# Ledger of designs, part 26: VH-VL binders against Protein archease

Target 1, 141 residues: Protein archease, of Thermoplasma acidophilum (q9hkc1)
Amino acid sequence: MDSDDNRTLSYEVVDHESDIGVIVYGKTYEELFSNAVYAMADLIVDVSRLKENRKMHEVITGKTPEDIMVNLLSRVLFYLDTYYILYYRITSKYSDGELDAYFYGSEIPEGIEYRNVIKAVTYSDLAVKPEEGYAKIIFDL
Below, E stands for the ipSAE of ESMFold2; O stands for the ipSAE of OpenDDE; V2 stands for 0.75 times the mean of E and O plus 0.25 times the DockQ between their complexes.

## First folded at step 19 (VH-VL)

Design q5 (from m4 with heavy chain R102P; framework fv_relatlimab; at its last look DockQ between E and O 0.77; V2 from the best seeds 0.78)
Fold by OpenDDE, look of step 19:
Structure q5 (fold): chain C 141 residues (1-141), chain A 121 residues (1-121), chain B 107 residues (1-107)
Amino acid sequence: as target 1 above (141 residues)
Amino acid sequence: QVQLQQWGAGLLKPSETLSLTCAVYGGSFRGYFWNWIRQPPGKGLEWIGYIDYTGSTRSNPSLKSRVTLSLDTSKNQFSLKLRSVTAADTAVYYCAREDWIPGVYTGFDYWGQGTLVTVSS
Amino acid sequence: EIVLTQSPATLSLSPGERATLSCRASQSIRKYLAWYQQKPGQAPRLLIYDASNLATGIPARFSGSGSGTDFTLTISSLEPEDFAVYYCQQEDNYPYTFGQGTNLEIK
C-alpha cells in the first residue's frame, strides 16, 4: 500500500446499549485488523483531516485473532493517550498468533473535533471472521 | 553489527531507468523503515522515499512518481527504481535504515556506502 | 515542504575551540530533527536524533538543543576529525528534508 494514497474505507457503526461499535469488512486477517484500526480512529476523529507524519513498528500477540484485535486496538488507544499520536493506518503480516504491524498516523491538530471518546476496546460481541468477511468490535465510551 | 551494502549500474543514458539494490546484513529486516537518499555532486541531500517490511511506501513528491521501491524479504534486500532519468538525477545514492519509536524519530542510523549514478548522453 | 536553513554556511575554527551550528526550520517541527556529519567520500553519520539525543557511539563533545524552529548543534571542543560538513534533517512532515549544510573547516 502506498502511503500517499487517499484511502477511503467504509465501515458500519453499530449501537450497543451505551457503547458504540463497528463492523468492518475484509477477507484476510490483515485487512480486518487494518480496517478496524481505521474505523476506530475515524470514530475518534475525522481521519481524513489528518496528515500522516508519524510511524512506528510493533508486534502484537494474542492467543486468538480476537485477542490480537483487542490488543491491537488497545495499543492504538494507548499511543493516543500517552503520546498524543493517533495511528489510523496499519500494514501488517499475520502469522501464528503474531501480528507484525507497522503503524502510521499523526497528532491531532488543534481545531479538529473529537467525535467520540473511546475508553476501551471490549470483548462484547467481538468477532474476527475473515472466512465470513467481517469483524465486529464494540468500544466502551 | 548492522551493515548495508548497495549495488547497481553507475552509468545511465537519459530516459533510462536507474536501478539500485541494498542488502541488509547483521540485523533484522523487520521493524525498520528502509530509505533511499541521494546527493548530487557537491550539493546537499535529498530524501527519495522509504519502504517498510510489508511493502508500504512513501516517496518525495519532487520525483513526480518516477520512483518505485520494492522488497525482497527472502534476501533481506530492498530496491530503488527511478524512471526516465536525466542529468539532474546524477548523484550519489544511499540506502539507509530508519528507526522510530512512538513519538521519537531516531534518525537514519545505518547507511550504505553509496553508489554514484551518472546520467550522461 | 519544510525548509531547513543552516548557518553559517562555513565555519572556520581551530582544534580545541567550541563550534556552534544553527538550523532554522520554516515552521515548527517540534523535536523531529536529526544532525549528521559527512566527510568527503563517505555517507552521512548520525550524530543527534530527536533534537538532543546523542546517537550510539558518538562522542559526548557533540550535543544538540532546540525545539520548534530553532536548533543548535554544539561541539564543545573540536577534534581534528570533526572538521566536516554537518547537516540537519527534519522528519516532522513529508517530504523529509535536509538543511543545505554547514562546512566546518580548520582555520
Scores: ipSAE 0.897, ipTM 0.945, lowest interface PAE 0.5, mean pLDDT 95
Fold by ESMFold2, look of step 19:
Structure q5 (fold): chain C 141 residues (1-141), chain A 121 residues (1-121), chain B 107 residues (1-107)
Amino acid sequence: as target 1 above (141 residues)
Amino acid sequence: QVQLQQWGAGLLKPSETLSLTCAVYGGSFRGYFWNWIRQPPGKGLEWIGYIDYTGSTRSNPSLKSRVTLSLDTSKNQFSLKLRSVTAADTAVYYCAREDWIPGVYTGFDYWGQGTLVTVSS
Amino acid sequence: EIVLTQSPATLSLSPGERATLSCRASQSIRKYLAWYQQKPGQAPRLLIYDASNLATGIPARFSGSGSGTDFTLTISSLEPEDFAVYYCQQEDNYPYTFGQGTNLEIK
């Protein structure tokens, strides 16, 4: 199988005072986590200008799905800050307290235009609700 | 220690489907990227593609329309199917493990023994 | 697709000599190059990853260097078991590609 997801943008931007947020859609935890990673990455740079040339694997833990979402997105920001690699696509298996995730992304090309500089993932209005078909995340710029 | 063992039919006719399986022993099946590479007799190597534990794949664009990669997590096995073979697909086929270390890209550290696939006619 | 060109095609040396093998990429691949050794009837064996990191279990006489487009594998003092074909391989972009090989043969 070809796993280059032909993913159309699946998020909406939400204004939140001086910060920015997203609503992502999905019927499973895996879908919501994947769409959140993509949405955050696309807020940082135009992901369509990136190639999938880097990959990794990590297990993300947390007490709640909301904790896992924060920890997951914070790991993506960590690799961007430390290694200049933006992971924008994940595939994963979710179980209670654990996300077994495969990350796919790209080094940031020289001269790329940043859309936003995201400092942190916040708990403000944070929701991960596959039963309602969405997740909402607010980022600190 | 990690060992990759591969098998499948080695003699095919044109238009048949090549089907190979690789089993992983002595190590984790999770957390790695499982690759196929081929080498025509007396020639260099061509990367075919990889699969991860979730079933996500990437394939060489030159072969993508004919390649199917799959896995069986209950048996720690992954498989290659290559449809509509011709004589040009005659090669030794290898399975290989690709690891990841933060900030480092590691190459293929463990390889299967190789399977010669011959497409006659 | 990134083309890797190895030189020389054949290198004839004696045990105890220093071997220097070159790999040139058609575009920058930064540090993302691996080197493999292959003997007849065997799978390739990983020697070097990330241009300069020695793979586990590989003798210290092997070393790699380079970045961008020009890379070198060096064997400081050849042992009889080092006579084989050597391939470079890039991991910078898909599809992964290999060089055509350098045959290191005993003189």
Scores: ipSAE 0.662, ipTM 0.873, lowest interface PAE 1.5, mean pLDDT 91
ESMFold2 (binder alone), look of step 19: mean pLDDT 93; pTM 0.952

Design q6 (from m4 with heavy chain T106H, light chain A34N; framework fv_relatlimab; at its last look DockQ between E and O 0.68; V2 from the best seeds 0.78)
Fold by ESMFold2, look of step 19:
Structure q6 (fold): chain C 141 residues (1-141), chain A 121 residues (1-121), chain B 107 residues (1-107)
Amino acid sequence: as target 1 above (141 residues)
Amino acid sequence: QVQLQQWGAGLLKPSETLSLTCAVYGGSFRGYFWNWIRQPPGKGLEWIGYIDYTGSTRSNPSLKSRVTLSLDTSKNQFSLKLRSVTAADTAVYYCAREDWIRGVYHGFDYWGQGTLVTVSS
Amino acid sequence: EIVLTQSPATLSLSPGERATLSCRASQSIRKYLNWYQQKPGQAPRLLIYDASNLATGIPARFSGSGSGTDFTLTISSLEPEDFAVYYCQQEDNYPYTFGQGTNLEIK
């Protein structure tokens, strides 16, 4: 990964009853979506143990930024469950109603230890607010 | 149907900057990964790097300190700059489209015509 | 990085014969090996992706097999236009690397 190799930490874990959540920081929609994908992936496995050897492109649609966030993160979970590929980094262009996204990730190595099993992305307390510099997402375990 | 056409100066002196541009016709510029690959005369191929539609790049570690990849989405063009060239950079340079479908690699399926770049000295 | 070693360096055959070209990887690349054909003065052409999948527009006489470290490209009955250089390439890990090529020449 030669682009953005020196990334800074951009998420904070939030306790939420028996589930887990994150707050991610960023001043654009693209930053918030990217940091949310990374945060969710890092909650699933130690992303530092993954190599980037898979990639793809998809357009994620939604009526609100919150819908796009749920659909985006749910899509990452779909590829993990179906193909055993964890996409942990995206680059994208956001326009109203659409996220044109390039996904980068890794096949899950045999024997890797899962930190959490995330079953779903929820609408609970969901917020995507680049004007306030953050997004908040709660996951079902 | 898809065609890649490339251009740039073919004769350089040591220390100059190589600059090549590739234009994409007859297909979508979005949704693919746009690559540069070079081939020294009489030798095999070396991958240089790619750029996606958002401007994100990855390059061969052996070259990355000298490589700049860029794009112009309004013209469906992407370009390579290679700084501080030496005779070892003499090669035919190709642009190529890289296709991936749902995480499955589908190859470099369309290539430019190639540009011979010769670095004298 | 992953080194791909092709053998033989030169394969001399006649039209109508079967060609078998080998590629060996320095470590397992699972199925992530691709094959290209290159004729003089032309860009490479994709033949096979992910070990065994025939690329669009490639004649059925081309096939690929293998996994792990050992891969083969087979041309079941050579046509005059098949005499060219063939390269294998891996996409299991960056940087992408190519083999040094096998020159398939007319005998």
Scores: ipSAE 0.717, ipTM 0.883, lowest interface PAE 1.3, mean pLDDT 92
Fold by OpenDDE, look of step 19:
Structure q6 (fold): chain C 141 residues (1-141), chain A 121 residues (1-121), chain B 107 residues (1-107)
Amino acid sequence: as target 1 above (141 residues)
Amino acid sequence: QVQLQQWGAGLLKPSETLSLTCAVYGGSFRGYFWNWIRQPPGKGLEWIGYIDYTGSTRSNPSLKSRVTLSLDTSKNQFSLKLRSVTAADTAVYYCAREDWIRGVYHGFDYWGQGTLVTVSS
Amino acid sequence: EIVLTQSPATLSLSPGERATLSCRASQSIRKYLNWYQQKPGQAPRLLIYDASNLATGIPARFSGSGSGTDFTLTISSLEPEDFAVYYCQQEDNYPYTFGQGTNLEIK
């Protein structure tokens, strides 16, 4: 995989009361996690306007794939809030309740408009279903 | 302790493909980015690119069209291929480990011993 | 790309003296500025990472400072083994780039 790949990822936005959610698609856990990270990031800002210049590694753990998803996306928010770096691309290997993930992203330049302010990742209607080809995540605004 | 050892053909003719391999001992591929850097004789250093454990790569735009990075996790090895070499590609090539574990940056902390690759007719 | 310009090109000093090496970036960088030492026939060795952090195993006589476009490597009291070429390097943006180096030679 080349980091300069211009492949665009698609997701569906779903309304959930006063919150916002996404449905992402994929046939593997890795795909779903990757697409979820992208979707969340794109809800925050137009990711296409960002130039990747930051990277890091972290192992995300959880008892269930849903836990992994929440922890993964929460980590992305953590780095945004703490270091002002938005990670919107991940490559990973998932096994034994661990997601070995490489994160890629960038700071948000001045002049880039925020689309949403996401406060937290929730467990509401949370689903990670590679066998069905989708994941659903609701975010707290 | 961690050490990188590299090898490959040191003498090439123009248009051939440079092929180098770096083996990692005393450590794991996980959590690091594996880089290649080169240094022409008597000159400075040029970053070639990196590969992560999952195979994701980034390379210098100046070399992107000719560079292929790969890894063999079963052997703890990663490799560089540089196609269509010319005399300008004559350099000492280094593999290096880049530490970004848990979001903590530590630079290129371990280097291979270097491999001189000479391109000559 | 971000161009790193080091100065001076050559620095001639004696053991025991203080060495000050400069690295100037063509644009402001937030961090991820590193310093390396290279001796003839050897690979570069990391000295300082992220502008001011001393790498593991590096003597305390080495220190890094700076921000924005101007960065400095300081060797408080030169040892004979410190005479080498020093490179600054940035990872603030792709492609990663190195300075052209400062040759620290014995006077």
Scores: ipSAE 0.900, ipTM 0.946, lowest interface PAE 0.5, mean pLDDT 95
ESMFold2 (binder alone), look of step 19: mean pLDDT 92; pTM 0.950

## First folded at step 21 (VH-VL; framework fv_relatlimab)

Design u1 (from q6 with light chain D50K; at its last look DockQ between E and O 0.59; V2 from the best seeds 0.76)
Fold by OpenDDE, look of step 21:
Structure u1 (fold): chain C 141 residues (1-141), chain A 121 residues (1-121), chain B 107 residues (1-107)
Amino acid sequence: as target 1 above (141 residues)
Amino acid sequence: QVQLQQWGAGLLKPSETLSLTCAVYGGSFRGYFWNWIRQPPGKGLEWIGYIDYTGSTRSNPSLKSRVTLSLDTSKNQFSLKLRSVTAADTAVYYCAREDWIRGVYHGFDYWGQGTLVTVSS
Amino acid sequence: EIVLTQSPATLSLSPGERATLSCRASQSIRKYLNWYQQKPGQAPRLLIYKASNLATGIPARFSGSGSGTDFTLTISSLEPEDFAVYYCQQEDNYPYTFGQGTNLEIK
């Protein structure tokens, strides 16, 4: 996959009480993780306004795919909060509770409006089901 | 301890395809970005592009249309193909490891020995 | 692309002297600036990464400073093996680019 591609990803936004969630689609864990990262990032900032200029590698671990999802997305939030870098694209290999992930994103430019302020990734109604072709994630606003 | 070794044809005719391979020894193939850089004789360095372990790539726009990067993870190797070469592509080509562990950049810390590719009629 | 301009083009010094090399970027690159040393017939060797961090195995006589658009590589006391070409390189934005190099030669 070329990092310069003009990928368009569709996701569904769901309301959950006072919080916000997304439903992403995919047939593999990697696809679901990738799409979830994109969806969350796009909830925070219009990703289409960002130009990819940062990358990094990190291994995300968890006992379940759901744990991996929470840890992955929480890690994205960490980098946003700490370094003001929003990673919105990942490529990865998933096996045995380990996600070998390569993160791609951008520093948030000045003047960019935040769509949402996400405080945390939650386990509420969390589902990662490649066999059913979707993942659902609820975020704490 | 980590060592990059590269090889490929060093003499090409115009319009041919440059093909180079870099093998990684003594270290993990995972977790890094694998780059190609070239240096024309007596000139500076030009970044060509990178590939990560999953196959994601980025290339210099000046070469993007002609560049293909690929992996052979079973052999801990990555390769560069440059199509439609001209005399302007004559250079020493280097493979290099790029470290961005956990968002911290550590530079191009290991390099191949370089391969001179000469394009001549 | 971001253009890196190194100065001087050639620096002639003697062993034991202090060397100061400059690298200027056409736009701010924060601290995403690296320094490499290259000797004839060899691949570049990383000296400094992210403006001021000494790479593993590099002698302490090498140091880097600067941010934004202006960067400096300093060799506090030149050793005979330090005479080579030095390149700065930015990784703030794509495409990654190198300076044209400074040739540090023995006087």
Scores: ipSAE 0.908, ipTM 0.950, lowest interface PAE 0.5, mean pLDDT 96
Fold by ESMFold2, look of step 21:
Structure u1 (fold): chain C 141 residues (1-141), chain A 121 residues (1-121), chain B 107 residues (1-107)
Amino acid sequence: as target 1 above (141 residues)
Amino acid sequence: QVQLQQWGAGLLKPSETLSLTCAVYGGSFRGYFWNWIRQPPGKGLEWIGYIDYTGSTRSNPSLKSRVTLSLDTSKNQFSLKLRSVTAADTAVYYCAREDWIRGVYHGFDYWGQGTLVTVSS
Amino acid sequence: EIVLTQSPATLSLSPGERATLSCRASQSIRKYLNWYQQKPGQAPRLLIYKASNLATGIPARFSGSGSGTDFTLTISSLEPEDFAVYYCQQEDNYPYTFGQGTNLEIK
């Protein structure tokens, strides 16, 4: 048994039928949103191979934290698909209905190996639960 | 419309801490990246670092061990501290707004008036 | 860090002439180069971003070109107010770096 394990995992991969998902950990909405962005980006490419030389600011809105999570991650996918920029780190302030987010990322380098092609963020089993210390997100491949 | 006003002590002795503040008027404090840039007399420009509205920072590695960047969102102000100054830190110090629109860099579009900081022996 | 080398150090021209200022990067910065103008006692003013885009309020006589390592600022017909120091700056990677400047002097 792991009586001495103090390590904190960044995210855990979850298989969901023919799709892929993650569980991320955090005690605040900001931590969960940040860790979800990182996890999704790392599922797409090895983030350790990227430099952080692009940034932006956007306000992400939604009726629920789950809506904000979908809208946030969908926005990251939009910039990847349209501009070939992968934002893999955010800093933010969360308030009811709004995430004021600063995005940090990189253009995708020539010849980088893609781990997965993520088509969409889904509402399947979607949960954003800082009071329980986690969020769960399923992606459509 | 947007104006950056900066202030702080302009004459220091070696080993003291440089402390400058910049206030933002006529525009949003959120949504931008707030920078410090310096220019030694008769020389070119050196980027010091930035801070975002959440308090996240990045600084020039050449200065990182001596630089502290901070923010007061209630007053729309951001500040630079540079510890353990020497004559080499004599420069005009500027605060500047850095703009990025949908991931496209739009530069340092508004600057403070500059503060000459002289470090004497 | 990325070193930007500007040439010439000083360019002496008359009003009405074309000015061509060069900036060379120590490694490819793709198109992530910006140009600033600075007059004595003033803060720098942004002229060009992302190699070739005019900043707000900058006259059309200013243009930028280049990619990779070689970049050019052109002023098609010099006005008296254009005599100043010009700096290139890269934002491809941190730390942001500036060239050492080209002093555009009136002949």
Scores: ipSAE 0.731, ipTM 0.879, lowest interface PAE 1.2, mean pLDDT 91
ESMFold2 (binder alone), look of step 21: mean pLDDT 92; pTM 0.951

Design u2 (from q2 with light chain A34N; at its last look DockQ between E and O 0.80; V2 from the best seeds 0.80)
Fold by ESMFold2, look of step 21:
Structure u2 (fold): chain C 141 residues (1-141), chain A 122 residues (1-122), chain B 107 residues (1-107)
Amino acid sequence: as target 1 above (141 residues)
Amino acid sequence: QVQLQQWGAGLLKPSETLSLTCAVYGGSFRGYFWNWIRQPPGKGLEWIGYIDYTGSTRSNPSLKSRVTLSLDTSKNQFSLKLRSVTAADTAVYYCAREDWTYRGVYHGFDYWGQGTLVTVSS
Amino acid sequence: EIVLTQSPATLSLSPGERATLSCRASQSIRKYLNWYQQKPGQAPRLLIYDASNLATGIPARFSGSGSGTDFTLTISSLEPEDFAVYYCQQEDNYPYTFGQGTNLEIK
């Protein structure tokens, strides 16, 4: 597959008390993880304004798919906070306990406006359910 | 040490499809970005594109409509097809490894295949 | 597309001399510039990545500097094996592009 991404599915924003969450859709773990990364990134900045000029590879581990989701999204936040790189697209292979992920993103350009400042990924209402076709994630602002 | 070895047909007629394969030895096939680059005789280098282990690709827009990149993970091989060739596609074609890990070198193209001269007759 | 312009096109020097090769980008590429050496009949060899970092196994006489649009490769004292073509390459944005090369030839 070329870099031409045919994303036809969007995420839904879910209010959770005073914080924000998303529901993402997908039939596989890989789809749910990819759509969650995109959704979180798009809550932070308008991803359509970014150029995909950075890439990396990292293996994300966890005892459950929910642990992997938190660890994955937390790594994206880490790179944003530390290096000012927002990874907003992944391709991956999932196996039990492990997500072998290729990250694609951008340095944050000068003058871009942040939509939200996400401080953490939470376990509140956290669900990763490919059989049911969705994942739900709540963020701490 | 890592070694890239490439092969494919070196002589084509106009309108044919160029097809090259690169095999990776002595290192991991996962975790890297696998590139093709070409060099017309006596000229500089042109990046063609890359593929990752999951099959995700990016190609030079100047060639994108004619390029197909693929891989065979069971054999640690990746391949280039370039459709509808003309004399302008005559070049030495190289496969190359690209590494973007923060724990390794940050990069460019650190390992290259030996090169394959592809000549398209006029 | 980001254009890289190398100068001079040809540099004629003797062993033991200092070589200075220039690469200029058509827009800022920050630090995302690599340098390669290519000898006849061989694949390019990575020398410098991210403007100034020496690649593994490259002799200390090679160094790189610059940021933004202007970059320099320096060879402090030329050895006979250093006479080759040198290319710069940017990785700031796609498509990746190369300069046209500087031919470093023996005087």
Scores: ipSAE 0.692, ipTM 0.887, lowest interface PAE 1.3, mean pLDDT 91
Fold by OpenDDE, look of step 21:
Structure u2 (fold): chain C 141 residues (1-141), chain A 122 residues (1-122), chain B 107 residues (1-107)
Amino acid sequence: as target 1 above (141 residues)
Amino acid sequence: QVQLQQWGAGLLKPSETLSLTCAVYGGSFRGYFWNWIRQPPGKGLEWIGYIDYTGSTRSNPSLKSRVTLSLDTSKNQFSLKLRSVTAADTAVYYCAREDWTYRGVYHGFDYWGQGTLVTVSS
Amino acid sequence: EIVLTQSPATLSLSPGERATLSCRASQSIRKYLNWYQQKPGQAPRLLIYDASNLATGIPARFSGSGSGTDFTLTISSLEPEDFAVYYCQQEDNYPYTFGQGTNLEIK
C-alpha cells in the first residue's frame, strides 16, 4: 500500500438519537479498523483536504475486537485533542488480541472546517464483524 | 545493539535495476519506519523512501516511478529496487531506521546501515 | 519541497573552540529538524532530534536550538573527533530533505 494512494473509502452515516454513527465495510479486522479510523476522521473534517505528513506507531490492545475498535478510535481522538494531529489512515496487523498499527495523518490546517466534534467512542450498538463484512460504531457528540 | 547490515550489487550498467537489501539485527523489526537514503559522491543526502512493517510505503516524488520498497519480515529484511538507473544514480545508498514516537518526541534516523556504493557506468 | 540551507559551507576551528552551525528552512518546519554528523567513509550519525533533543550516546557538548525557519547546532568545546560534516534534516513534510552540509575542519 502506497501512502499516496488517496483512495476514497465509503462509509454510511447512521443517526443514533443525539449521537452519530458509521457503518464501515471490510472482510478482515484490519480493513474494518482502517475504514473505521478513516470514517471517524472524515466525520470530524473533510479528510480529502488533508495532506499526510505525520506518522506514528502504536500497539492497540483489547479483550475483544470491539474493545480494540474503541481503544483504537479513542486513541485517534486522544492524539487529535492532545497533539492536534488527526490520524485518518492506518495500516495494521491484527493477531492475538493485539493490533499492531501504523498511524498516518496530519495537523488540521487553518481554514478547514470541522464537521463534527466527537467527544468519545461508545459501545452502543458496537459491532465488529468481518465474517459479516461490516463494523458499526456510534460516537458521542 | 541494533545493527543494520546491507548488501547488493555495486556495479550496474545504465537501464539496469538497482537492488539492495538491509537486514536488522539486535532489535525489533516492528514499530519503526525503514528508510533508504542515498548520497552521491562528494554530495549531500537524498531521502528515497520508507516502508513500514505492514508494507505501507512512501517515496520521494523524484524517484517514485522507479522505486519499489519491499519487506521480508521472516528475515527482518527490507529491500530497495531502483529501475532504469543512469549515471545520476551513482551514490552510496544507506538503509536507516526511523523512530517516530510523537508522544515521546523521538524522531530522526537513529540507526544506519554501513552504506553500499552503487556505481552506474557504461 | 522544503529546502534547508546550511551555513557556513566550511567552518575552520581549533580544538577547544566553540562551533556554531546554522540551518535555515525555506518555510516553517516548527521543530521537525534533526542534526547529523558524518565522518569520511561512515554513515551519518544522529546528534539532535526535534531541534533541541540530544540523541542517545551523544556528548553533552552538542546542543540544538531554534524553531520555525532558523536552527542552530552548537558544539561548546570542540574535540578532535568532532571535525566532520554536519547535516540538518527536516521531517515536517514529504519529501524529507537534508541541508547541503557544513564541513567543520581543523584550523
Scores: ipSAE 0.896, ipTM 0.944, lowest interface PAE 0.5, mean pLDDT 95
ESMFold2 (binder alone), look of step 21: mean pLDDT 92; pTM 0.946

